# VH-VL binders against q8ixk2r445to577, part 68

Target 1, 133 residues: q8ixk2r445to577
Amino acid sequence: FFGMLQNKGLTDYCFDYNPPDENQIVGHQVILYLCHGMGQNQFFEYTSQKEIRYNTHQPEGCIAVEAGMDTLIMHLCEETAPENQKFILQEDGSLFHEQSKKCVQAARKESSDSFVPLLRDCTNSDHQKWFFK

## First folded at step 3 (VH-VL)

Design N8 (framework fv_cosibelimab)
Fold by ESMFold2-Fast, scan of step 3:
Structure N8 (fold): chain C 133 residues (1-133), chain A 121 residues (1-121), chain B 112 residues (1-112)
Amino acid sequence: as target 1 above (133 residues)
Amino acid sequence: EVQLVQSGAEVKKPGSSVKVSCKASGGTFSNYAISWVRQAPGQGLEWMGVIIPILGYANYAQKFQGRVTITADESTSTAYMELSSLRSEDTAVYYCARQGPRYSHWDFDYWGQGTLVTVSS
Amino acid sequence: NFMLTQPHSVSESPGKTVTISCTRSSGSIAYNYVQWYQQRPGSAPTTVIYEDDQRPSGVPDRFSGSIDSSSNSASLTISGLKTEDEADYYCQSYDRSNYHVVFGGGTKLTVL
């Protein structure tokens, strides 16, 4: 799958990565923004190795979660995907992070009116359901 | 060109605390993780913990949990390591070491010059 | 939860080749990247090999790294040995299960 990764509950919001410095595309938090299909900051690839790749740059970025954290950040993709970069996109639309045993949920970022994907205990909430558009 | 410059040597009494600084220059501070590694006289390298400033994340070796705190000030590009309840066996050279945004690789590309902390009565 | 074991010391004559091993006690050596650091007396460590077999700019091609799955070890090989290669060498990897950076015990290289 390749496209915009949209949330079922937070209607019209998609995974978005727009780093403040284009020359430093890794290390920043993945956000949610209105799905617009413009530019390349909203286009991701879900691979057979369970990666979510930021498909518009070389070297390709891969979404990861560090141990003990709940935020999704951009790392460089590796030839063999490490466990912190593996997400299972399930039939029901949940995005399960294997290493932490948690699900990706659309949430409001504190101290702002922005939205971000965060790891949370898995529930049957529409805010934890994702699909490629 | 990247440099990590550490604060100067310290002599401390048992039971006190020490706070060592590590100032980064030449690169984007927030995108890198900073680890602290110590070396007792004549001994090997021992990892103490790491901070990833952009995530507000810090993690510590179990041996030092409860005594060590690692912090970062992105505005000054400075990482700090504070070690409390000092004992004579804490006498060591303390290094900061940087790793790039490929956090899963754990490759330290630059090291500070080291700070000697001597704990004596 | 694992240890990296290095020989305490190795010694060799100038111009010869020396190999320093770094053996992982549990789990595959190939699960995580291995780095090698050189520490001369009175100095901070410097990287001679990163990501198993890569050399930083400025490190001579006499230095090479390798992984051997059959012995569950990484090796640092220094050919054309010079007196300035005298130093302590440390291997380093990462223990994902314990979120912990692991260093080998270090090997003192003497050039006689």
Scores: ipSAE 0.007, ipTM 0.532, lowest interface PAE 15.3, mean pLDDT 85
Fold by OpenDDE, second read of step 12:
Structure N8 (fold): chain C 133 residues (1-133), chain A 121 residues (1-121), chain B 112 residues (1-112)
Amino acid sequence: as target 1 above (133 residues)
Amino acid sequence: EVQLVQSGAEVKKPGSSVKVSCKASGGTFSNYAISWVRQAPGQGLEWMGVIIPILGYANYAQKFQGRVTITADESTSTAYMELSSLRSEDTAVYYCARQGPRYSHWDFDYWGQGTLVTVSS
Amino acid sequence: NFMLTQPHSVSESPGKTVTISCTRSSGSIAYNYVQWYQQRPGSAPTTVIYEDDQRPSGVPDRFSGSIDSSSNSASLTISGLKTEDEADYYCQSYDRSNYHVVFGGGTKLTVL
């Protein structure tokens, strides 16, 4: 699967990655932004290694969760996907992070009008449902 | 308090172009979408297009494709709508409207005061 | 693409309840949120309902929104009608297929 990774509950919001420095694409947080269909910052790929790849830059970035964190951070992809970069996109649309045993939820950023994907306890909320478009 | 202040009324001849501005104040600009909506005298609201300033992304209604250009200047928190090849039917009040941060996307919480554009020979 | 169809006009006496419908021509009305805007003469529209049934701050609870999937329509209901409610009302939604905003044709509400 590839394209825009769109949230069901937070309608028309998609995974978005726009690092301040295009030559240093890792280390920043993945956010949610209005789906605009332009590709680039909103183009992701779900791979057979269970990675969510940011596939518009070289070297390629892969979404990771750092220890003790609930945010999604861009790391470099590795030949063998590390445990903190493994996600399961289930048939029901839930996006499950294997290592943390949490689900990715669209949420409002604290004290902000912006939105971010965060790890939360898994529920049947549409805010935890995702699909590629 | 967020405010959208538009440029003043315009009188244009057929075939000419008009560019209306919409300056935002009292809040963030780049992270929100700005749409342009017009209303002919005695008629309903008609969506023209939208821009996401931070991305420079603009999308237009099919009716206006090729004739409308929406731009934004982040440094001045101002959105622009340029309509070319003006016709008498383009006579209308033109509104800019912002996506509301507390509302769902693509709904509008703040509106400009409107700009009357009159097209007459 | 889809259209939103509203009645051209509705009228009712003060204190009564009025309902304005907004019917989607294709696709499910529940697929995207519906908003309602009030526009008084010479003024810009203001939001009275967002996300189908939510009221912005300052909008009285006399205003309510609902969705009916069976008729594929949204409805704006105004109870305890007041003279100040006389205005044009527009429903609005969003087309995911082309990222376009769609407005209804508008309904003129007259308070008798």
Scores: ipSAE 0.022, ipTM 0.647, lowest interface PAE 5.2, mean pLDDT 91

Design O1 (framework fv_cosibelimab)
Fold by ESMFold2-Fast, scan of step 3:
Structure O1 (fold): chain C 133 residues (1-133), chain A 119 residues (1-119), chain B 112 residues (1-112)
Amino acid sequence: as target 1 above (133 residues)
Amino acid sequence: EVQLVQSGAEVKKPGSSVKVSCKASGGTFSTYVISWVRQAPGQGLEWMGVIIPYFGTTNYAQKFQGRVTITADESTSTAYMELSSLRSEDTAVYYCARGEYKHTPFDYWGQGTLVTVSS
Amino acid sequence: NFMLTQPHSVSESPGKTVTISCTRSSGSIGRNYVQWYQQRPGSAPTTVIYEDNQRPSGVPDRFSGSIDSSSNSASLTISGLKTEDEADYYCQSYDSSYLGWVFGGGTKLTVL
């Protein structure tokens, strides 16, 4: 699958990666932003290795979660996907992070009105349901 | 030096439509959100809807869904609010306001446009 | 969707301090930033506080904002009250579960 990865509960919001410096593309947090339909910073690919790839720039970025953390950050893609970069997109739209055994949820960033995807215990909430458009 | 300038007062009959403009000067038009807020005589502020000009994305308050349409023309840095099926209760001063898109404080306001709906 | 409730009016003498509350009906007040606007008769509103407690350039430090999680309220405090502070004051917050803003009902401040 590829395209804009949109939230079912936060219906107008998509995965978005817009680092402040193009020369330092990795290491920053993935955010949620209003879906604009123009690709680029909102264009992601879900691969057969269970990666969520940011393919708009080189080198390719892969979304990862560090051990003990709940934020999604951009790492460099590896030839063999490490466990912290593997997400299972399930039939019900849940995005399950294998290493932590948690689900990606649309959430508000503390003390702001911006949104971010965070790892949370898996529920049937529409805020944990994702689809490509 | 950011300024929002709105179109002039309008007198409309019930059942008609009104379209108010809001021209932005100074600063960057496309990176900000433009909201529309109304205030009936002697009443409080009521949010109607928003547009993000860069994306063309709009959202409207439930009370106005189906009657309000907000648009933007980036080439002229102008936002528009059209309200249809006017009733006497729609008599109000209509304001446009600019906010930053990620935390959205309304940092600049237009001067307001009085719309009077009467027979 | 939530409501913001303000007192209809407050009054105080020049030189004193006044506090205007803004109470959120559901969800925590701290979940979304609160802004405060001042509106004088015949004029558009102007921002006096944004992001809970920040002042725009040109707003005197007599104006301050705060959040009280125990009462689920935001407050606007004006110290050293002047007659020119007489106006209607509105709180506002963002509903992050839907892209939209909520205004409080407004508070008329009388300085006498």
Scores: ipSAE 0.007, ipTM 0.524, lowest interface PAE 11.9, mean pLDDT 84

Design O2 (framework fv_cosibelimab)
Fold by ESMFold2-Fast, scan of step 3:
Structure O2 (fold): chain C 133 residues (1-133), chain A 119 residues (1-119), chain B 112 residues (1-112)
Amino acid sequence: as target 1 above (133 residues)
Amino acid sequence: EVQLVQSGAEVKKPGSSVKVSCKASGGTFSTYVISWVRQAPGQGLEWMGVIIPYFGTTNYAQKFQGRVTITADESTSTAYMELSSLRSEDTAVYYCARDRYSHGYFDYWGQGTLVTVSS
Amino acid sequence: NFMLTQPHSVSESPGKTVTISCTRSSGSIGRNYVQWYQQRPGSAPTTVIYEDNQRPSGVPDRFSGSIDSSSNSASLTISGLKTEDEADYYCQSYDSSYLGWVFGGGTKLTVL
């Protein structure tokens, strides 16, 4: 699977990665932004290793969640995906982060009005349902 | 503080082209999404197109496809809108407006540039 | 694509409440967020409501937004009308079928 990873509940919004420093693509939070259909910073690949890869910049980035955190952060991809980079995309569209036993939810960033994907307890909410377009 | 400053008024002849600039200050230009919107005298707002400067990504309203070109120069934090094959009905105030690329709405607008097309 | 339709004009007395509608021609109004912009004569527009019902910093709480799925419309409500509220108001939504925005035709608010 590859393409723009769109939220079912926030229908205008897609996974988006636009780091403030293009020479350092790792360490920053993945955000949600209006789906533009042009790929680029919204183009992600879901791999057989359960990774969500960001291939727009080199070296390739892989979405990860650090222990004790609920934010999705860009890390370097590894030859064998570590547990914190594995997300199970279910048939119903939920993205299950296996290491934490939580689901990715579209949510408002705590101190601002922007939207971000965050780990939350799994529910059947449309805000936890994702699909590639 | 974010500010968008546009170039001055232009008077053009039919058939010519016009290029309006929009210089951004404050914040990080590469994270902006800049749209161009026009307004004919006494009429409503009409979206023309958009650019994401970091990627050079552009998209244009169907009505302006083939006549409008939007560009950006990150080194000067300036976006441009060029409209060709001008006609009298292109007489309007042209605005640039920005989105801060996680907001999805136009939170800052340029002051507007009046383009008058007459013989 | 879709169109957004607003009344051409509305008027009300100072201190009263006015509501401006914005009706979507195709697809559900709730499918995409709606914003509202205020434009005073000779000035560039400014945002008064974003994401259906949120207010930017500095916008008075007299301004509120809402969505009505039954009429496929968004509404801007201004309470406690003041003369400085006299302006043109535009609704806007995103068209997620491409990277683009749609504006309503605008409503001229006259405060009598």
Scores: ipSAE 0.048, ipTM 0.670, lowest interface PAE 6.5, mean pLDDT 86

Design O3 (framework fv_cosibelimab)
Fold by ESMFold2-Fast, scan of step 3:
Structure O3 (fold): chain C 133 residues (1-133), chain A 119 residues (1-119), chain B 112 residues (1-112)
Amino acid sequence: as target 1 above (133 residues)
Amino acid sequence: EVQLVQSGAEVKKPGSSVKVSCKASGGTFSTYVISWVRQAPGQGLEWMGVIIPYFGTTNYAQKFQGRVTITADESTSTAYMELSSLRSEDTAVYYCARSYPKEGWFDPWGQGTLVTVSS
Amino acid sequence: NFMLTQPHSVSESPGKTVTISCTRSSGSIGRNYVQWYQQRPGSAPTTVIYEDNQRPSGVPDRFSGSIDSSSNSASLTISGLKTEDEADYYCQSYDSSYLGWVFGGGTKLTVL
């Protein structure tokens, strides 16, 4: 799958990655932003290795979650996908993070009206349902 | 393996329009990022615009804004570039090219289409 | 929007090394990857270097790319020059301020 990774509950919001320094694309948090349909920061690829890749710059970035954390961070992709970079997109739209056994949820960023994808216990909430558009 | 095949050479009168096609084979066409580039005789490469069929996104170089229209037909895996209000200065070889990853290098290129504008 | 400037022509003898520069007019050359294309008469361009310094499969290792931040330039270097290298060479980069690409003016390489 390729495209914008859009939330079913926050219907106007998509995965977005806009690093502060375009020469250093790794180490920053993935956010949610209004879907704009222009690709760029919102264009992701879901791979056969269960990775969510950001392909706008080389080397390719892969979304990961560090042990004990709940935020999605951009890391460098590896030749063999490590467990912290594997997400299973389920038939019901859930995005299941294998290593933590948690689901990606659209959530409010603390102390602001901004939204981010975070790991949470899996529920049947539309805020945990995602699709490529 | 992705290939791009363009329509044949055309001769046009000043003030008319031309529509060049670029048919893709291999890969998933809807996910392509296809640019159009022209080259006047003995001159350099000049980027004209891009289309991303999956998003319906187009963007054009300022020099061509208002005269160029890029479209795509996913059912036939074909991109088109239409240039209107033709002038003698528009005589050039027109190329389509794919970039992948999205902001990466152009590969493959179409073989080119010669458009001659003369009275 | 920025411009990429190349010398119009360079010439060198077989077996020697030649370097072609590509200078960015505004913003850092390192902000976006630089590609290099080779174009022989009557043919579409082909990639010889992508992402500043990477070679596609089939391109000989005598082709190399580099970035020089001090001159705000990218360079294509061809060592062990062969007559078959005679061609036009174009640098290219992506302009991240909008969805678009920029080409250098091109350099004609003559092998005498």
Scores: ipSAE 0.007, ipTM 0.545, lowest interface PAE 11.7, mean pLDDT 84

Design O4 (framework fv_cosibelimab)
Fold by OpenDDE, second read of step 4:
Structure O4 (fold): chain C 133 residues (1-133), chain A 120 residues (1-120), chain B 112 residues (1-112)
Amino acid sequence: as target 1 above (133 residues)
Amino acid sequence: EVQLVQSGAEVKKPGSSVKVSCKASGGTFSTYVISWVRQAPGQGLEWMGVIIPYFGTTNYAQKFQGRVTITADESTSTAYMELSSLRSEDTAVYYCARTKYDHSPAFDIWGQGTLVTVSS
Amino acid sequence: NFMLTQPHSVSESPGKTVTISCTRSSGSIGRNYVQWYQQRPGSAPTTVIYEDNQRPSGVPDRFSGSIDSSSNSASLTISGLKTEDEADYYCQSYDSSYLGWVFGGGTKLTVL
């Protein structure tokens, strides 16, 4: 799967990654932003290694969940995907993080008008449903 | 400073094809999204199509489907727009434009434009 | 898909405020960001507003953008009108239905 990763419940919002330095793409949080279909910041790939890859930059970045965190952070992709970078995009649209056993949910960022994908207990909420567009 | 430099003016006969180039200077071309927009004399802006060079992904306005082809060469940081089966109504200034804004589809940099004149 | 409708022309005297509307025919105007481009005669367009109300660097704060959901329209407002503001102005929005851009018909602004 490839393209914009759009949320079903939070209509017209997509995964968005905007590193401050295009030459240093790791270490920042993936956010949700209005789907605009342009720029590299909203293009992701779901790979056979169960990675969500940010592959518009070299070296390629992969979304990871750091220990004790519920946010999605960009790390470098590895030859063998580490456990904290493995996600299952299920047929029902749920995005499941294997290591934490939680699902990715579109949520409002605390004390902000912005939105972010966060790990939450898996539910049948449309805010936990994602599709590539 | 990033610039988009387009190829020179073209004069074409009806039924022929034209290929306009758009070379990016500076920046990382592979991270660009390049759109083509034309403007007939005295008329408004008309979006034609888009390419994401890194992926080679293209999309075209329905009006130009089957007649326009947009390509990109990352090695030369150049995008191309080819329009076939030219007719007089295709006489226009053709622009390439880049989307830069991180969270916006806005065209922040424009080429200088290429006049294509179609006349018998 | 949708269309963006602008007035064909607007005129105003220097120092005054002018507003150019851009009405979306279908779908919510807030569904996708609206951009505004300025085009002077013989020149390529330049961005004056992006993301509804953001100004690029170099664009004076006399330029502002707004969205009105009730009328399903965007507006470009130019205060303290100057002679150099005389140009054509185009609104633009992304159409996710066919993954393309839609331009308004353009508005010719004449500074009297």
Scores: ipSAE 0.046, ipTM 0.664, lowest interface PAE 5.1, mean pLDDT 91
Fold by ESMFold2-Fast, scan of step 3:
Structure O4 (fold): chain C 133 residues (1-133), chain A 120 residues (1-120), chain B 112 residues (1-112)
Amino acid sequence: as target 1 above (133 residues)
Amino acid sequence: EVQLVQSGAEVKKPGSSVKVSCKASGGTFSTYVISWVRQAPGQGLEWMGVIIPYFGTTNYAQKFQGRVTITADESTSTAYMELSSLRSEDTAVYYCARTKYDHSPAFDIWGQGTLVTVSS
Amino acid sequence: NFMLTQPHSVSESPGKTVTISCTRSSGSIGRNYVQWYQQRPGSAPTTVIYEDNQRPSGVPDRFSGSIDSSSNSASLTISGLKTEDEADYYCQSYDSSYLGWVFGGGTKLTVL
C-alpha cells in the first residue's frame, strides 16, 4: 500500500510530515493536516515489514514511537524493522502499534488546535480508523 | 498580529485580465494556505482556488479552470490571483483568506476585499 | 461533490435564540468539519465557529455550533440576540477529495 493515510472519522485529515528544519529530516513529530492529494509530505509507503515509510527526502524515514511515549516521530529506517516501528493496519482500519499494544488515534494537539496522531487504548472509534487513498 | 492586505479596486474592459495581490504581514508565510473567494453584488461567497506556497501546490474550482492562475512569492509574502477573459458577470469583490497549514480547515484571516468592475 | 443548503433568511427578536441550519446534499455531514462565517454589509467575513463547534478567541459564548446526523445538517445557534448580530451567515466545509472548499448559500439574519 502507498499513498495518503487518511482518517475515516476526520476525513479532512491525513498523515503529514513536514519537518521545520530541512537539515534535520528525522526526529520530529508526525502531524495531521488537510488531505491535499499532491503527494510530497503526505505520501507514505506501508511495507511488508509493517513499517510506515516516508521516502520524499534523504535519508528515508520510518514512523516510530519511543518507549513510554504516545507521539509518533520520524526515525531512520533499519534493515530489519525494530518493534517500535511496526504498525499493523487491520482489516477494520485500525492502526495497531505492536510494541505498546495501542491504536493510533487522530487527536487535538494541546495548546495549538493542531491535530496529531497519538497512541490511545483501542476503542473501535472512527478516529482510530485509517485507510490509504 | 497577522493581516492580509489586498490591492486596490480595478475597472476593466471585457476580454482583459486582472491580477489582484494579497500581502501577508506577520506570521510565517510558509505555513499559510491561501484561498481566493469572490462575491458578486448581492450574491453569496464562491470559492475560486487555493495555493499552498510552501509546496507551490494549486487547485482551482472547475468553473474557473483555464481562466484563473494563483501564484505566490514567498520572498515578499504575497499571493496573487489573475483572472483572464473577463466578462461583466465577473464583477465582484475578490477576497483572499488564510488557512494555517497545521491547524484547521477554517479561514481564520480574511483580506479586506478588492472590487473588480468589468464594464464596457 | 456535495452542496450545502441554508435557509435564505431567518428573523427573531432581541434577547431570543435563533438557529440556522446547513444541510449536506450527499455524504454524511460529520465526514468533514463545518465552519461558520459572519458577514456584515460592506465588510469581509469573520469566523464565528470552526471545526463544528469551536469558537475563536473573542467570539462570545452566545454563538455555538452543532451537528445533527439524523437530518444530515450542521446548525449555528445564537442566543441572547443583539442588533449587532444582524448579518449574513455562511456555513462551509473542506472537501478532501479535491483540495477545495464548499460554501452554503448564506442566511440573512434580521433582529427585529
Scores: ipSAE 0.176, ipTM 0.755, lowest interface PAE 4.7, mean pLDDT 87

Design O5 (framework fv_cosibelimab)
Fold by ESMFold2-Fast, scan of step 3:
Structure O5 (fold): chain C 133 residues (1-133), chain A 120 residues (1-120), chain B 112 residues (1-112)
Amino acid sequence: as target 1 above (133 residues)
Amino acid sequence: EVQLVQSGAEVKKPGSSVKVSCKASGGTFSTYVISWVRQAPGQGLEWMGVIIPYFGTTNYAQKFQGRVTITADESTSTAYMELSSLRSEDTAVYYCAREGHYRTSYFDYWGQGTLVTVSS
Amino acid sequence: NFMLTQPHSVSESPGKTVTISCTRSSGSIGRNYVQWYQQRPGSAPTTVIYEDNQRPSGVPDRFSGSIDSSSNSASLTISGLKTEDEADYYCQSYDSSYLGWVFGGGTKLTVL
């Protein structure tokens, strides 16, 4: 699977990586933005190792859970996927993070009109349902 | 359609520096990722480094750290590779290559190459 | 950093099939996509295979790529060999741990 990773509940929004710091592409938070399908920043690959790779830019990045946080950040991919970079895309559309036992949910970023993916307790909410398009 | 056009051949003295340009045409330059690769006569391809012009992000092969600098000028859609402290072993054809587009990440377009000869 | 090892040269007759291997020294070959580039004398390289087994528009279907996890290698297979296939072929993969590209040493293909 690869393409735009869209949210079922926040229907027009896709995973997006567009770091604010021009000198550092790794380590910044993954965001959600209106799906446009025109920039390299919205295309991701779901791999057999359960990674979500950002492979349309170089260097190649992998989405990881930020240490001690509920946020998703861009990190370096590794030859053996570490546990913080493994997500199970389930048949119901849930994106389950094995290490934390939590699910990825579309959420509003604090004090802004921006949206971000965050780890939350798993529910049947459409805001926790994702699909590639 | 994308094309990468490089500057012309250069002859340099040992200890000097060389700056090779790579001008992109077609598409929006800031959405490109540009790598530099060299090839010594009769030898294989060797990756030197990369720049993501939109973010100003660079990364260099360890072998060239401290000697190579890659820059980009979005207003002219041009990437540059500067190599300092030249030695005879730096005699090579230097290529720029575009990595990816909005779906894939591989070298989909290459410049024609620039021969840099280092001799006294 | 890992190395990609290719045979220095391979040769085969026109119309036959040749396979060029690319073996990864450390970590799984399947961890990162493998690309194959063709370089004729005096020319810049061009892509013949990307993402293990995909062909760019305009590349004939007699070029194919594959991955063999058991030997930790990628292979480029060219069937129906033609004289214009004489070139150097390079495999390439990404080292995610060091954020850089790795090329194989290259294979010279001679069509006899």
Scores: ipSAE 0.008, ipTM 0.529, lowest interface PAE 12.1, mean pLDDT 83

Design O6 (framework fv_cosibelimab)
Fold by ESMFold2-Fast, scan of step 3:
Structure O6 (fold): chain C 133 residues (1-133), chain A 120 residues (1-120), chain B 112 residues (1-112)
Amino acid sequence: as target 1 above (133 residues)
Amino acid sequence: EVQLVQSGAEVKKPGSSVKVSCKASGGTFSTYVISWVRQAPGQGLEWMGVIIPYFGTTNYAQKFQGRVTITADESTSTAYMELSSLRSEDTAVYYCARYSKPDYTGFDYWGQGTLVTVSS
Amino acid sequence: NFMLTQPHSVSESPGKTVTISCTRSSGSIGRNYVQWYQQRPGSAPTTVIYEDNQRPSGVPDRFSGSIDSSSNSASLTISGLKTEDEADYYCQSYDSSYLGWVFGGGTKLTVL
């Protein structure tokens, strides 16, 4: 699957990654932003290793979760995907992070108009349902 | 509620430039995606370019590359479109339009339009 | 780098149904969402359909959108035509290859 990773509940918003330093692609939080399809910032690939890869041309970034965290962070992809970079995209659209046993949810950043994907207890909410467009 | 208010009509000579403003109110300006669209008298809508203030990204329709510059000032929540080397064919109503609302896509709010007349 | 083609004009009587097509010249019509805008003389456009077939709040259910992959076209259908529906209608889509938006040429709807 390749394309914009869009939320079913927050329908105008897509996974987005725009690191503040173009020479440092890792270590920053993945955000949600209005789906526009412009450039590499919103293009992701879901791989057979269950990775969510940030646009494929430069050294590839892979979305990961550090132990004890609920935010999705960009890391370098590895030859074999480590467990913290594996997300199971289920038939119902859920993105299940097996290592933490939590689901990716579109969430409003505290008291702001901005949105981010966060790990939350799995529910059947449309805010936890994702698809490639 | 979101509102886009544009600057007033302009009359320009061929070869000059014009800068039209679009002031936004309501919502968070940095999350906007703002396009500029023009419409010559009796003609259809023509997309000119876009700015995404959050990323600093701009892109322009091929027809206008080299002549159009779109900018944004987040402190005043205002987007600008500057068109240079004006020709009589640039006589048109120029619109700014916002893309996005959480419950739908497309241009959800439009400015009232600015008539730019190029004569001589 | 694709074009969206609409008929220049359509006309129909009050109470009847009219359909306006929007055909994509290259690439699949389903690749990107299609929006429809209504423009009355002297006014800025307003959205009547977004994301192929969704209606904004306040737009009557007489307005509907559809996609036909076989003809590579989107369609706007207006049933129960009223005189107030008389306007120019524009389809629009995003060109992800060009990173920009494309408008159809517009269709003038006359209700008589």
Scores: ipSAE 0.008, ipTM 0.559, lowest interface PAE 10.3, mean pLDDT 83

